# VH-VL binders against q0aze0, part 462

Target 1, 268 residues: q0aze0
Amino acid sequence: MKIILVNNRFKENTEKKAQEIAGQLSALNVEVIIDNGLDEPYAGTVDFIMVLGGDGTMLRAARRYGQRAIPVLGVNMGTVGFLSNIEINELAEYLPLILREEYSLEARMMLEVAVFQQQSLLTRVFCLNELLLRSNSPRMLSFALEISGQKLEPYRGDGLIVSTTTGSTAYSLSAGGPIADPQLDAFIVTPVASHIINKRPLVVSPEREISLHLLEEREAIIGIDGQIKMDFGAENRVLIKRAPHPLLMVNLKAKPFFTSIDRSLQRQ
Short names: E, the ipSAE of ESMFold2; O, the ipSAE of OpenDDE; V2, 0.75 times the mean of E and O plus 0.25 times the DockQ between their complexes.

## First folded at step 22 (VH-VL)

Design RA22 (framework fv_bermekimab; at its last read DockQ between E and O 0.94; V2 from the best seeds 0.89)
Fold by OpenDDE, last read:
Formats: C-alpha cells, sequence, structure tokens
Structure RA22 (fold): chain C 268 residues (1-268), chain A 123 residues (1-123), chain B 107 residues (1-107)
C-alpha cells in the first residue's frame, strides 16, 4: 500500500505530525509520500490520500489529486470545517480500517475551470469548492453569464461565485447562497453584491456548462477555492463544467452534514 | 490584421445554385461563430445564417431555410454558403461576419465584417 | 421571430446636433442589442454591444441605453463622418433580427 500524506508546510504542527504518521505507516510496511505543497504533486500511483489539517488543505489536495480517483481522508487537526472526517487523535483507532480498506466513499462533484486569454488556454483547474469572479477595484463589474449557450441578463456587481454543492458552505454561503446537500451534484451560482438587491442565486444542473466574461475593461480577478488567484480582463473567458471525476472522500466516521451545519458555521 | 473576404458572388438564373466563400485571416477562425448577413439593394440588413465555432450547429433565417447551407472548414479558415434554389428576392450583397466572443454557443454581436459579394439575377 | 422597430426611419441633422435613434423589440431581449453603422458601399461597423457598451475604437459621442424592449442610440454631437445608416440588432433570440435602419442625413 502507498499513501500520500498531504499537509501544509506553513503549519509546523502538521509537518511534525506528517512525519510521525509516516514513521508509523512505514513501520507497518506502508509506503508513504509526504506532500506539504513544496513540490509538484506526486505523479506515481497511490492507493490512499490522508489530508492532515483543515478545509484549506483538503481543497489543495483535491486540486492536486482529485482527478485521480483516489480515496481522500480528511484528518482534522484542531480546525473547524466541513471537509474532515476524523480527528487526528482518532487516526490510530481507524488506521487498521484504512489499511484493510474498510471504509465507505462519498463522491463529491468538482469543477473543471478553464481560463482563456485571446482564445488560448491559460489554465485548467479542477477544484472542490468554487470559482470566484470579482472586481479588483472599487468599481462594479459588468459581465455576461452564459449557461449552456443561454445568455442571462448582464450582471452588474462585485462579482459572481460558481460553486459546487460542497462549496455551498464556503464563500458562496457568505455571499448569500443556499446551503446545499453535498450528496447532490449541482452548480450554485451566487451573485456577489449585485447592484440588483435580492438577486437570487441559481442552482444549475451539473450537465450544463457555465461561462463568464467581462463586458467592459475592468480590473478583475479569478479566484479558485480561495487559494488560486489570477488577473481577469475583458479578453479573458472562463468556462466551467463538472469535472469528469469526483473527489472520493473517505467516510470512516459518521458525520451527519445537516446536524453539523450550525456548529460548523458558528465556529467559522 | 483581422480580415474577412467574401467571394463567389455573380449573376445567376432563378432556380440555380451558387456557393459563396469567406476567407478569414488574422485571427483564430475556429474559435468564433460566424454569420452570413445580406443586404438587398437599397434595403436594410438581414441575417441569413450562422454556424458555431466548432461547426456542429447551424442556424438559418426562415427565408433561406431548406435552400441555403452554411458550412465551414476550420483547417482552411473558410466559411461557405451554399445557395440552392435561388430566387429573385435573394438578390443582395452577402456579408460574412465573425461574432465578437470566442468559444461561445451564444451570439454577442458581429465585430468584423467582410466587404461583401454581390449576388444578382439575369433579366 | 423578434421584430425590431427603429424610429425614425430617417433624420435630418446638422453637425453638432444631438441625434437619438430608438429601437423597440417585439419582446424583451434583455440587454442583448447591438448597434451598427453603415456608410454607403461599405460593410456595417459594430458600434455598441450589449445595449450600452462601446466597441473598441468607437468615439465616446456614441452611447447606447435601454434594456428589455426599448433601446436608444445617442450621438451627443454629430460629426461629419457620422452621416450614415444605423441599425439595431438583437441577438437574444434566434433568428437574429435587425431593425429597419435609420438614415442620418444632412439637414
Amino acid sequence: as target 1 above (268 residues)
Amino acid sequence: QVQLVESGGGVVQPGRSLRLSCTASGFTFSSFNVHWVRQAPGKGLEWVAAISYEGSNTYYAESVKGRFTISRDNSKNILFLQMDSLRLEDTAVYYCAKDRIYYSHAFYGMDVWGQGTLVTFSS
Amino acid sequence: DIQMTQSPSSVSASVGDRVTITCRASQGIKSWLAWYQQKPGKAPKLLIYAAKFRQSGVPSRFSGSGSGSDFTLTISSLQPEDFATYYCQQDNYRPLTFGGGTKVEHK
């Protein structure tokens, strides 16, 4: 068995824990790769991914490995979020189950985000939470939203979020989007400070494709999962669709989503 | 420079066929939806047809549906309009034009036009 | 099909005049209206897209407004080179449809 331990190099506690866990796993004849974000994603074949940290680390892990159909376990290390399944102090207890592959999987839809510049692809990213278009100035954006070739009324506001249902409890929620069942596949399109008060968010079929572009030259940015940032101008276009592969999240411990919403949101 | 150049216009007899061509240069032709728009002498503009950037979808005005066929060869940067069963009312300057936005299944205005090619009928 | 009605069909104006052209759609087309300028013997030129956004290179004296079914093209101060025929065009629905045109000519 080969396992990737994903942690955050900027969090010393996760680094130490990753090394400790790596030692433990090695003692059990498990091959371990530590990914702290310093290097490129491990290109070799692996059987399991353990994410040590919080939601942010999970998002990074998802972007790096989500397309590979590998079980991903979130191991919380003192943070509050929605993407961890067990606590670090529980790992020893559940380790035998992991090694025996006695766990369930929950598929979470990811976004495939393609950003273009002058008809050229700048980047293609798979992400778990959301794509954000927002103004990088005090001025509102005017942009076109296209869904499966259908043009909506031009948007005017600070920006727009296209989120997965997993991402519904992330920035989309802060922007007034609905809380969605993570077991549901859908896009959530949430306006960010629209000039139209009470502009409603959209719940869009995962079978559709979403596109955004600016209608005038303004300073804007694209944000992905709150971690990737790039400039976005009038010559850019972003195309969003369902990723071809979902993230396979490991369920070792029952963690009911709806009963945890209040507690999780209050601590964020 | 971005350019569209129409060709193939001429004098035809009613009921005959004619094929127009539009050659694109200076931009990634395959990334844009393209249109044919015609203008009868002394008259206004009339949208005729459009084809998606990938060539998989075609759209026609009712006045030409069943008679005209829009197609494209992205490898050669050429747009075509096959006009069959031509009628006197088809007399016009035919323009090809590109859509403003790339990689879209919608239309956002036509920002580049050719010089047009004239189709007339023998009296 | 969406019918686009332009008004007036022609307008006589002088250099420096404010010229207003209206376009009405038979149905709501959101903001998906374009304005074109055409001079005799020339191809149309895109002026305005999405009702109010100027195409690159278009002088600021040209402005578009409106949404839904009523739209306006305004030339704040007519210049000699602005004498031409102007067309509105909706692209919210297929088939695409043009207005009948408005000829701006010398008074």
Scores: ipSAE 0.905, ipTM 0.955, lowest interface PAE 0.5, mean pLDDT 95
Fold by ESMFold2, fold request of step 26:
Structure RA22 (fold): chain C 268 residues (1-268), chain A 123 residues (1-123), chain B 107 residues (1-107)
Amino acid sequence: as target 1 above (268 residues)
Amino acid sequence: QVQLVESGGGVVQPGRSLRLSCTASGFTFSSFNVHWVRQAPGKGLEWVAAISYEGSNTYYAESVKGRFTISRDNSKNILFLQMDSLRLEDTAVYYCAKDRIYYSHAFYGMDVWGQGTLVTFSS
Amino acid sequence: DIQMTQSPSSVSASVGDRVTITCRASQGIKSWLAWYQQKPGKAPKLLIYAAKFRQSGVPSRFSGSGSGSDFTLTISSLQPEDFATYYCQQDNYRPLTFGGGTKVEHK
């Protein structure tokens, strides 16, 4: 059995704990790969991914491994978030179930984001929460939103968020978007400081293809899951689709979304 | 230099067929939607047809629907208009034009045009 | 289909004049309107897209405004090279439709 332990190298307590857990697993003849974010994603075959930390560490794991159909377990090491299933002090209790593969999986939709410059693909990124288009200057953006070949009224304002339902409790919520049940597959499109007061958040079928481009030259940025940043200008275009594979989140401990929603939001 | 060059126009008889070609150069043809637009002598512009950059979607004006077929060969950088069941009302200069936004299934303006090819009728 | 009505059909003007051309759509088209210039014997040239944004290389004397159903092209100070026919076109709905044109000609 081979597993990846994902931690955040900038949080010393998670790095030390990852070493301790790796030792425990090695004693059980489990091969362990530690991914602290420093090296390229592990390319070999693995059976399971264990994320040690908060929602941000899970977002990085999802971007690195979410398209590989590997079970991913969120292990909370402090503040309760939306993406952990068990607490670190419960890991020993659940470890036998993990090793016997006695758990269920919950699928979470991901975005496929392709960013272009002058017809050339710059990057393709898969993300769990959202893509943000945002002004990088005091000036507002004017930009086009196209959904499956249909043009909405041009947007004018600070930007736009395209999120998954999982991402509905992240930046989208702060910008005025709805909280969505993560069991739903959908895009949530939320304007950021729109100059046009009739622009409302949209909930859009996951089968749609979404694209964005600027209508005039402005300094802008694309942000992905709040962790990747790219310059964006009039020569760029971004295409957004449902990713081919959902993130497969491990369920070991019952954690009903609606029962726990207020506690999870208190973290924010 | 970005160019579009139409060819295949001429003098034909009503009811016959004609195929127009538009050869593209100086840009990535396969990334852009393209259009046919016509202009009858002394008259205004009339949009005729468009085809998406990958060729999967085609659109037609009602006046030509069922008679004209737009197509493209992205390996040769050529746009075609197959014109069947030609009528006197089809007399025009035919332009091909490139849409301005790449990898789109909508239209955002035609920023590059050819110089046109004339289709007329005798008798 | 969306009918596009341009006014006036022609304008007699002198170099230096301010020229205003209007375009009305039969239904709302949001801001998805383009303006083209065509000189005799030449292909059309894109001037304005999305109602108000100038295409690259278009002089600043050309400006567009409007949204919904009513749109305006303005030439702030007519130059000798601006004598031409101007067309609006909506690109919100299929089929795409042009206005009838406005010929700007020397007085």
Scores: ipSAE 0.843, ipTM 0.932, lowest interface PAE 0.8, mean pLDDT 92
ESMFold2, look of step 22: ipSAE 0.835; ipTM 0.929
ESMFold2 (binder alone), look of step 22: mean pLDDT 94; pTM 0.957
OpenDDE, look of step 22: ipSAE 0.899; ipTM 0.950
ESMFold2, look of step 23: ipSAE 0.819; ipTM 0.925
ESMFold2 (binder alone), look of step 23: mean pLDDT 94; pTM 0.957
OpenDDE, look of step 23: ipSAE 0.898; ipTM 0.948
ESMFold2, fold request of step 26: ipSAE 0.837, 0.815; ipTM 0.930, 0.921
ESMFold2 (binder alone), fold request of step 26: mean pLDDT 94, 94, 94; pTM 0.956, 0.957, 0.957
OpenDDE, fold request of step 26: ipSAE 0.904, 0.904, 0.904; ipTM 0.955, 0.955, 0.954
ESMFold2, last read: ipSAE 0.838, 0.833, 0.806; ipTM 0.931, 0.928, 0.919
ESMFold2 (binder alone), last read: mean pLDDT 94, 94, 94; pTM 0.957, 0.957, 0.957
OpenDDE, last read: ipSAE 0.903, 0.905; ipTM 0.954, 0.955

Design RA23 (framework fv_bermekimab; at its last look DockQ between E and O 0.92; V2 from the best seeds 0.87)
Fold by ESMFold2, look of step 22:
Structure RA23 (fold): chain C 268 residues (1-268), chain A 123 residues (1-123), chain B 107 residues (1-107)
Amino acid sequence: as target 1 above (268 residues)
Amino acid sequence: QVQLVESGGGVVQPGRSLRLSCTASGFTFSSFNVHWVRQAPGKGLEWVAAITYEGSNKYYAESVKGRFTISRDNSKNILFLQMDSLRLEDTAVYYCAKDRIYYSHAFYGMDVWGQGTLVTFSS
Amino acid sequence: DIQMTQSPSSVSASVGDRVTITCRASQGIKSWLNWYQQKPGKAPKLLIYAASFRQSGVPSRFSGSGSGSDFTLTISSLQPEDFATYYCQQDNYRPLTFGGGTKVEHK
């Protein structure tokens, strides 16, 4: 059995805890690879991914490994979030179930984001929460939103968020988007400081193709899960689809979304 | 040099067929939607048809629907217009044109045009 | 099908004049309107897209405005090379449709 332990190298307690857990797993003849974010994602065959930390660490794990159809367990290390299933102090209790593969999986939709410079692909990334297009100057953006070949009124404002239902409680919420049940597959399209007051958030079928481009040259940025940023200008275009594979989140402990929602939101 | 060149126009009999071609060079033809637009002598512009960059979606003006067929060969960089059941009202210069936005299923303006090819009738 | 009505059908003007051309759509087309310039014996040239954005290489004396159903093209100070016919065209709906044209000619 081979497991990746994902942690955040800038939080000392997660490094020490990852080493402790790796030792415990090695004593049980489990092969362990630690991913603290420094190196390229491990490319070899892996049976399970354990994320030690908060939602930010889970987002990085999802981007690195989410398309590989590997079970991913979120283990919270202090701050309550939306993407953990168990607490670190509960890991010893649940470890036997992990090793016996006695758990269920919940699929979470991801975005596939392709960024082009003219007709050339610059990058393709997968994300769990959202793509943000925003101005990188005092000026507003003017941009086109196309959904499966249908053009909406041009947007004018600070930007736009295209999120998953999982991402509905992240930046999309702050920008006025709805909270969505993470069991739904959908895009949520939320304008950011729109100059056009009739622009409401949209909930869109996951089978749609979404694209964005600027209508005039402006300094803009594409943000991915709040953790990656890229420059974006009038020669660029972004295409967004549902990713080929969902993130497979491990459920060891029942965690009813609606019962816990207010507490989880306060912690963000 | 971004260029579109139409060919295949000429003098035909009403009721016959004609196939127009448009050869593209100097840009990635397979990335852009393309159009046919016509202009009768002394008259304004009339949009005729369009086809998406991958060739899967085709759109027609009502006046030509059922009689004209747009198609493209991305390997040869050629746009076609098959014109069947021709009428005197089809007399025009026919232009091909490139849409300005790549990898799109919508239309955002025609930024490059050919020189046009004339279709007229005898009899 | 969306009817596009241009006014006036022609205008006589002198170099230096401000020229305004209007275009009305039979239904709302959002801001998805283009303007083209065509000189005799030549193919049209795109000037303005999405109602108000200038195509690359188009001089700043050309400006477009409007949304919904009513649009204008303005040439702030007419130059000798601006004598031509101007067409509006909507691309919000299929089929795409052009206005009837406005000829700008020497007095």
Scores: ipSAE 0.822, ipTM 0.918, lowest interface PAE 0.9, mean pLDDT 92
Fold by OpenDDE, look of step 22:
Structure RA23 (fold): chain C 268 residues (1-268), chain A 123 residues (1-123), chain B 107 residues (1-107)
Amino acid sequence: as target 1 above (268 residues)
Amino acid sequence: QVQLVESGGGVVQPGRSLRLSCTASGFTFSSFNVHWVRQAPGKGLEWVAAITYEGSNKYYAESVKGRFTISRDNSKNILFLQMDSLRLEDTAVYYCAKDRIYYSHAFYGMDVWGQGTLVTFSS
Amino acid sequence: DIQMTQSPSSVSASVGDRVTITCRASQGIKSWLNWYQQKPGKAPKLLIYAASFRQSGVPSRFSGSGSGSDFTLTISSLQPEDFATYYCQQDNYRPLTFGGGTKVEHK
């Protein structure tokens, strides 16, 4: 068995714990690769990914490895979030199950985000939570939203979020988006400070494609999962569709989503 | 320099066929939806047909449906309009035009036009 | 089909005048209206897209407004080169449809 441990190099406690866990796994004849985000994603084949940290670390892990259809376990290290399954102090208890591959998987839809520059593909990214388009100035954006070839009324506002159902409890929620069942595949399109006060979020089929482009020459940015930032201008377009592969999240411990929503959201 | 150049217009007899061409240069032709728009002498503009950038979808005005066929060769940067069963009311300057936005199945205005090619009829 | 009613059909004006052209759609087309300028013997030129955005290179004296069914093209101060025919065009629905045009001519 080969396992990648994903941690955050900027958090010393996660680095130390990663080393410790690596040692434990090695003693059990498990090959371990530690990914602290410093280097390129490990290109070799692996059987399991263990994410040590919070939601941010999971999002990074998902972007780096999510397309490879590898089981991903979130191990929380003292943070509040939605993407961890077990606590670090529970790892020892569940480790035998992991090694025997006795766990269930939950498929979480990811976004495929393609950013174009003058008809050329600039970048393609898979992400677990959301794509954000927002103004890079105090001025409102004017931009076009297209869904499967259908043009909506031009948007005017600070920006727009296209989120997965997983991401519905992230930035989309702060912007007034609905809370979605993470077992549902859907896009959530949430306006950010629209000039139209009653502009409502859209829930869109994952079979559809979403595109955004600016209607005026303004400085904007694209944000992906709150971690990647790109400049976005009049010559750019972003195309969003369902990623071809979902993130396979490991469920070692049952975590009822809806019974914990109120508690979790109050802590944010 | 972005450019569209129409050709193939001329004098034709009613009931005959004519094929118009539009050659694109200066931009990635295969990335844009393109249109045919015509203008009868002394009259206004009339949208005729459109084809999506990949050529998978074609749209026609009711006045030409069943008689005209729009097509494109992206490898050669050429747009075509096959006009069959031509009628006197088809007399017009025919323009090809590109849509503003690339890689879209919707239309967002025509920002580049050709000079047009005239189709007229002999008595 | 969406009928685009453009008014007036012609307008006589002088240099420096404010010129207003209106376009009405038979039903709501959101903001997906374009304005074109055409001079005799020339191809149309895109002036305004999405009702109110100027195409690159278009002078600031041209402005578009409106949404839904009623739209307006305004030339704040008519210049000699602005004498032409102007067309509105909707692309919210297929088939795409043009207005009848407005000829701006010398008084």
Scores: ipSAE 0.889, ipTM 0.944, lowest interface PAE 0.6, mean pLDDT 95
ESMFold2 (binder alone), look of step 22: mean pLDDT 94; pTM 0.962

Design RA24 (framework fv_bermekimab; at its last look DockQ between E and O 0.95; V2 from the best seeds 0.87)
Fold by ESMFold2, look of step 22:
Structure RA24 (fold): chain C 268 residues (1-268), chain A 123 residues (1-123), chain B 107 residues (1-107)
Amino acid sequence: as target 1 above (268 residues)
Amino acid sequence: QVQLVESGGGVVQPGRSLRLSCTASGFTFSSFNVHWVRQAPGKGLEWVAAISYEGSNKYYAESVKGRFTISRDNSKNILFLQMDSLRLEDTAVYYCAKDRVYYSKAFYGMDVWGQGTLVTFSS
Amino acid sequence: DIQMTQSPSSVSASVGDRVTITCRASQGIKSWLAWYQQKPGKAPKLLIYAASFLQSGVPSRFSGSGSGSDFTLTISSLQPEDFATYYCQQDNYRPLTFGGGTKVEHK
């Protein structure tokens, strides 16, 4: 059995804990690969991914591994978020179930984001929460939003967020978007400081294709999960689709979304 | 430089067929939607047809639907308009034009035009 | 099909004049309107897209405004090279449709 153990190299407690867990797993004849964020993602086949940390570490793991149909377990290390399933002090209790593959999976939709410059693909990335388009200057943006070949009224404002339902409780919420049940598949399109009155957040079918481009030259930024930043200008386009595979989140411990939602939102 | 050049116009008898060609150069033809627009002598512009950058979606004005067929060969950078069952009302200069936005399922304006090719009929 | 109505059909003007051309759509087209300039014997040239954005290389004396159904092209100070016919075109709906044109000619 081969497991990737994802941690955050800037948090000494997660790195030390990762080494401890790797030792325990090796003693049980489990091959462990540690991914602290520095190296290229492991390219070989693995059976399971364990994420030690908070939502940010899970977002990185999802971008690196979410398209590979590998179960991913979030293990909370003290900072409460939306994406962990068990606490670190519970890991020993659940480890036998992990090793026997006795758990259920919850699918979480991801975005596939393709960024182009003058017809050339610059990058293709996957994200769990959102793509942000925003101004990188005091000036507002004017931009076109196309949904499956249908042009909406041009947007004018600070930017736009295209999020998954999982991302509905992140930046989209701060910009006025709805909270969505993460078990649903949808795009949530939330304007940021729109100058155009009556621009409301949209909930869009996951089968749609979404594209963005600027209508005039401006300095803008594309942000992905709040962790990746790219310059964006009038020569660029972004194409957004439902990713081919959802993130497969491991469910070992019941964690009812609606019962805990108010407490979790207070941490935002 | 970005360029579109039409050819294939001429004098034709009503009811016959004609194929117009438009050769593109100086840009990645396969990335852009392209259009045919016509203009009868002394008259205004009339949009005729468009085809998506990958060739899968085709759109026609009602006046030509069922008679004209738009197509493209991305390997040769050529846009075509097959014109069947020609009528006197089809007399015009035919322009090809490039849409301004790449990899789009919609149209955002025609930023590059050819010089046009004239289609007329024997009187 | 969306009917596009331009007014006036012609304008007599002098160099330096402010020229205003209107375009009305038979139903709302959002801001998805383009303006083209055409001189005799030449292909049209894109001036403005999405109602108000200047195409690259177009002089700043040209401006566009409007949304919904009513649109305006303005030439703030007419130059000798601006005597031409101007067309609006909606690109929100298929089929795409042009207005009938407005000829701007020397007084």
Scores: ipSAE 0.782, ipTM 0.914, lowest interface PAE 1.0, mean pLDDT 91
Fold by OpenDDE, look of step 22:
Structure RA24 (fold): chain C 268 residues (1-268), chain A 123 residues (1-123), chain B 107 residues (1-107)
Amino acid sequence: as target 1 above (268 residues)
Amino acid sequence: QVQLVESGGGVVQPGRSLRLSCTASGFTFSSFNVHWVRQAPGKGLEWVAAISYEGSNKYYAESVKGRFTISRDNSKNILFLQMDSLRLEDTAVYYCAKDRVYYSKAFYGMDVWGQGTLVTFSS
Amino acid sequence: DIQMTQSPSSVSASVGDRVTITCRASQGIKSWLAWYQQKPGKAPKLLIYAASFLQSGVPSRFSGSGSGSDFTLTISSLQPEDFATYYCQQDNYRPLTFGGGTKVEHK
């Protein structure tokens, strides 16, 4: 068995724990690769990914490895979030199950985000939570939203979020988007400070494709999962569709989503 | 320089066929939806047909449906309009035009036009 | 099909005048209306797209407004080169349809 441990190099406690866990796994004849984000994603074949940290670390892990159909376990290390399954102090208890592959998987839809400039592809990214388009100035954006070739009324506002159902409890929620069942595949399109006060978020079929582009020359930013940032202008377009592969999240411990929503949201 | 150049117009007899061409240069032709728009002498503009950037979707005005066929060769940067069963009311200058927005399944205005090619009929 | 009613069909104006052209759609087309300028013997030129956005290179004296069914093209101060025929065009629905045109003539 070969396992990648994903941690955050900027968090000393996660680095130390990653080393400790690596030692434990090695003693059990498990090959371990530690990914603290410093280097490129490990390109070799692996059987399991263990994410040590919070939601941010999971999002990074998902972007780096999510397309490879590898089981991903979130191990929480003292943070509040939605993407961890077990606590770090529970790892020893569940480790035998992991090694025997006695766990269930929950498929989480990801976004495939393609950003273009002058008909050229700049980047293609798979992400777990959301794509954000926002103004880079105090001025509102004017942009076109297209869904499967259907043009909506031009948007005027600070920006727009296209989120997965997993991401519905992230930035989309703060912007007034609905909370979605993470077992449901859907896009959530949430306006950010729309000029139209009552502009409602859209729940869109994952079979559809979404595109965004500016209608005027303005400075904007694309954000992905709150971690990737890039400039976005009038010559750019972003195309969003369902990723061809979902993130396979390991479910070792029952974690009822709806019974924990109120508690989790109160802590945010 | 972004440019569209129409050709193939001329004098034709009713019921005959004519094939118009539009050659694109100065931009990535295969990335844009393109249109045919015609204008009868002394009259207004009339949309005729459009084809998606991939060539997979074709759209026609009712007045030409079943008689005209729009097609494209992205490898050669050429747009075509095959006009069959031509009628006197088809007399017009025929313009090709590109859509503003690349890789779109919708239309967003025509920002580049050719100078047009005239189709007329012999008496 | 969406009918585009453009008015007036012609307008006589002088240099410096404010010129207003209206376009009405038979049903709501959101903001997906374009304005074109055409001079005799020339191809149309895109002026405004999405009802109110100025195409690159078009002078700021041109402006568009409206949403839904009623749209307006305004030339704030008519210049000698602005004498032409103007067309509105909707692209919210297929088939695409143009207005009948408005000829701006010298008074």
Scores: ipSAE 0.898, ipTM 0.950, lowest interface PAE 0.5, mean pLDDT 95
ESMFold2 (binder alone), look of step 22: mean pLDDT 94; pTM 0.956

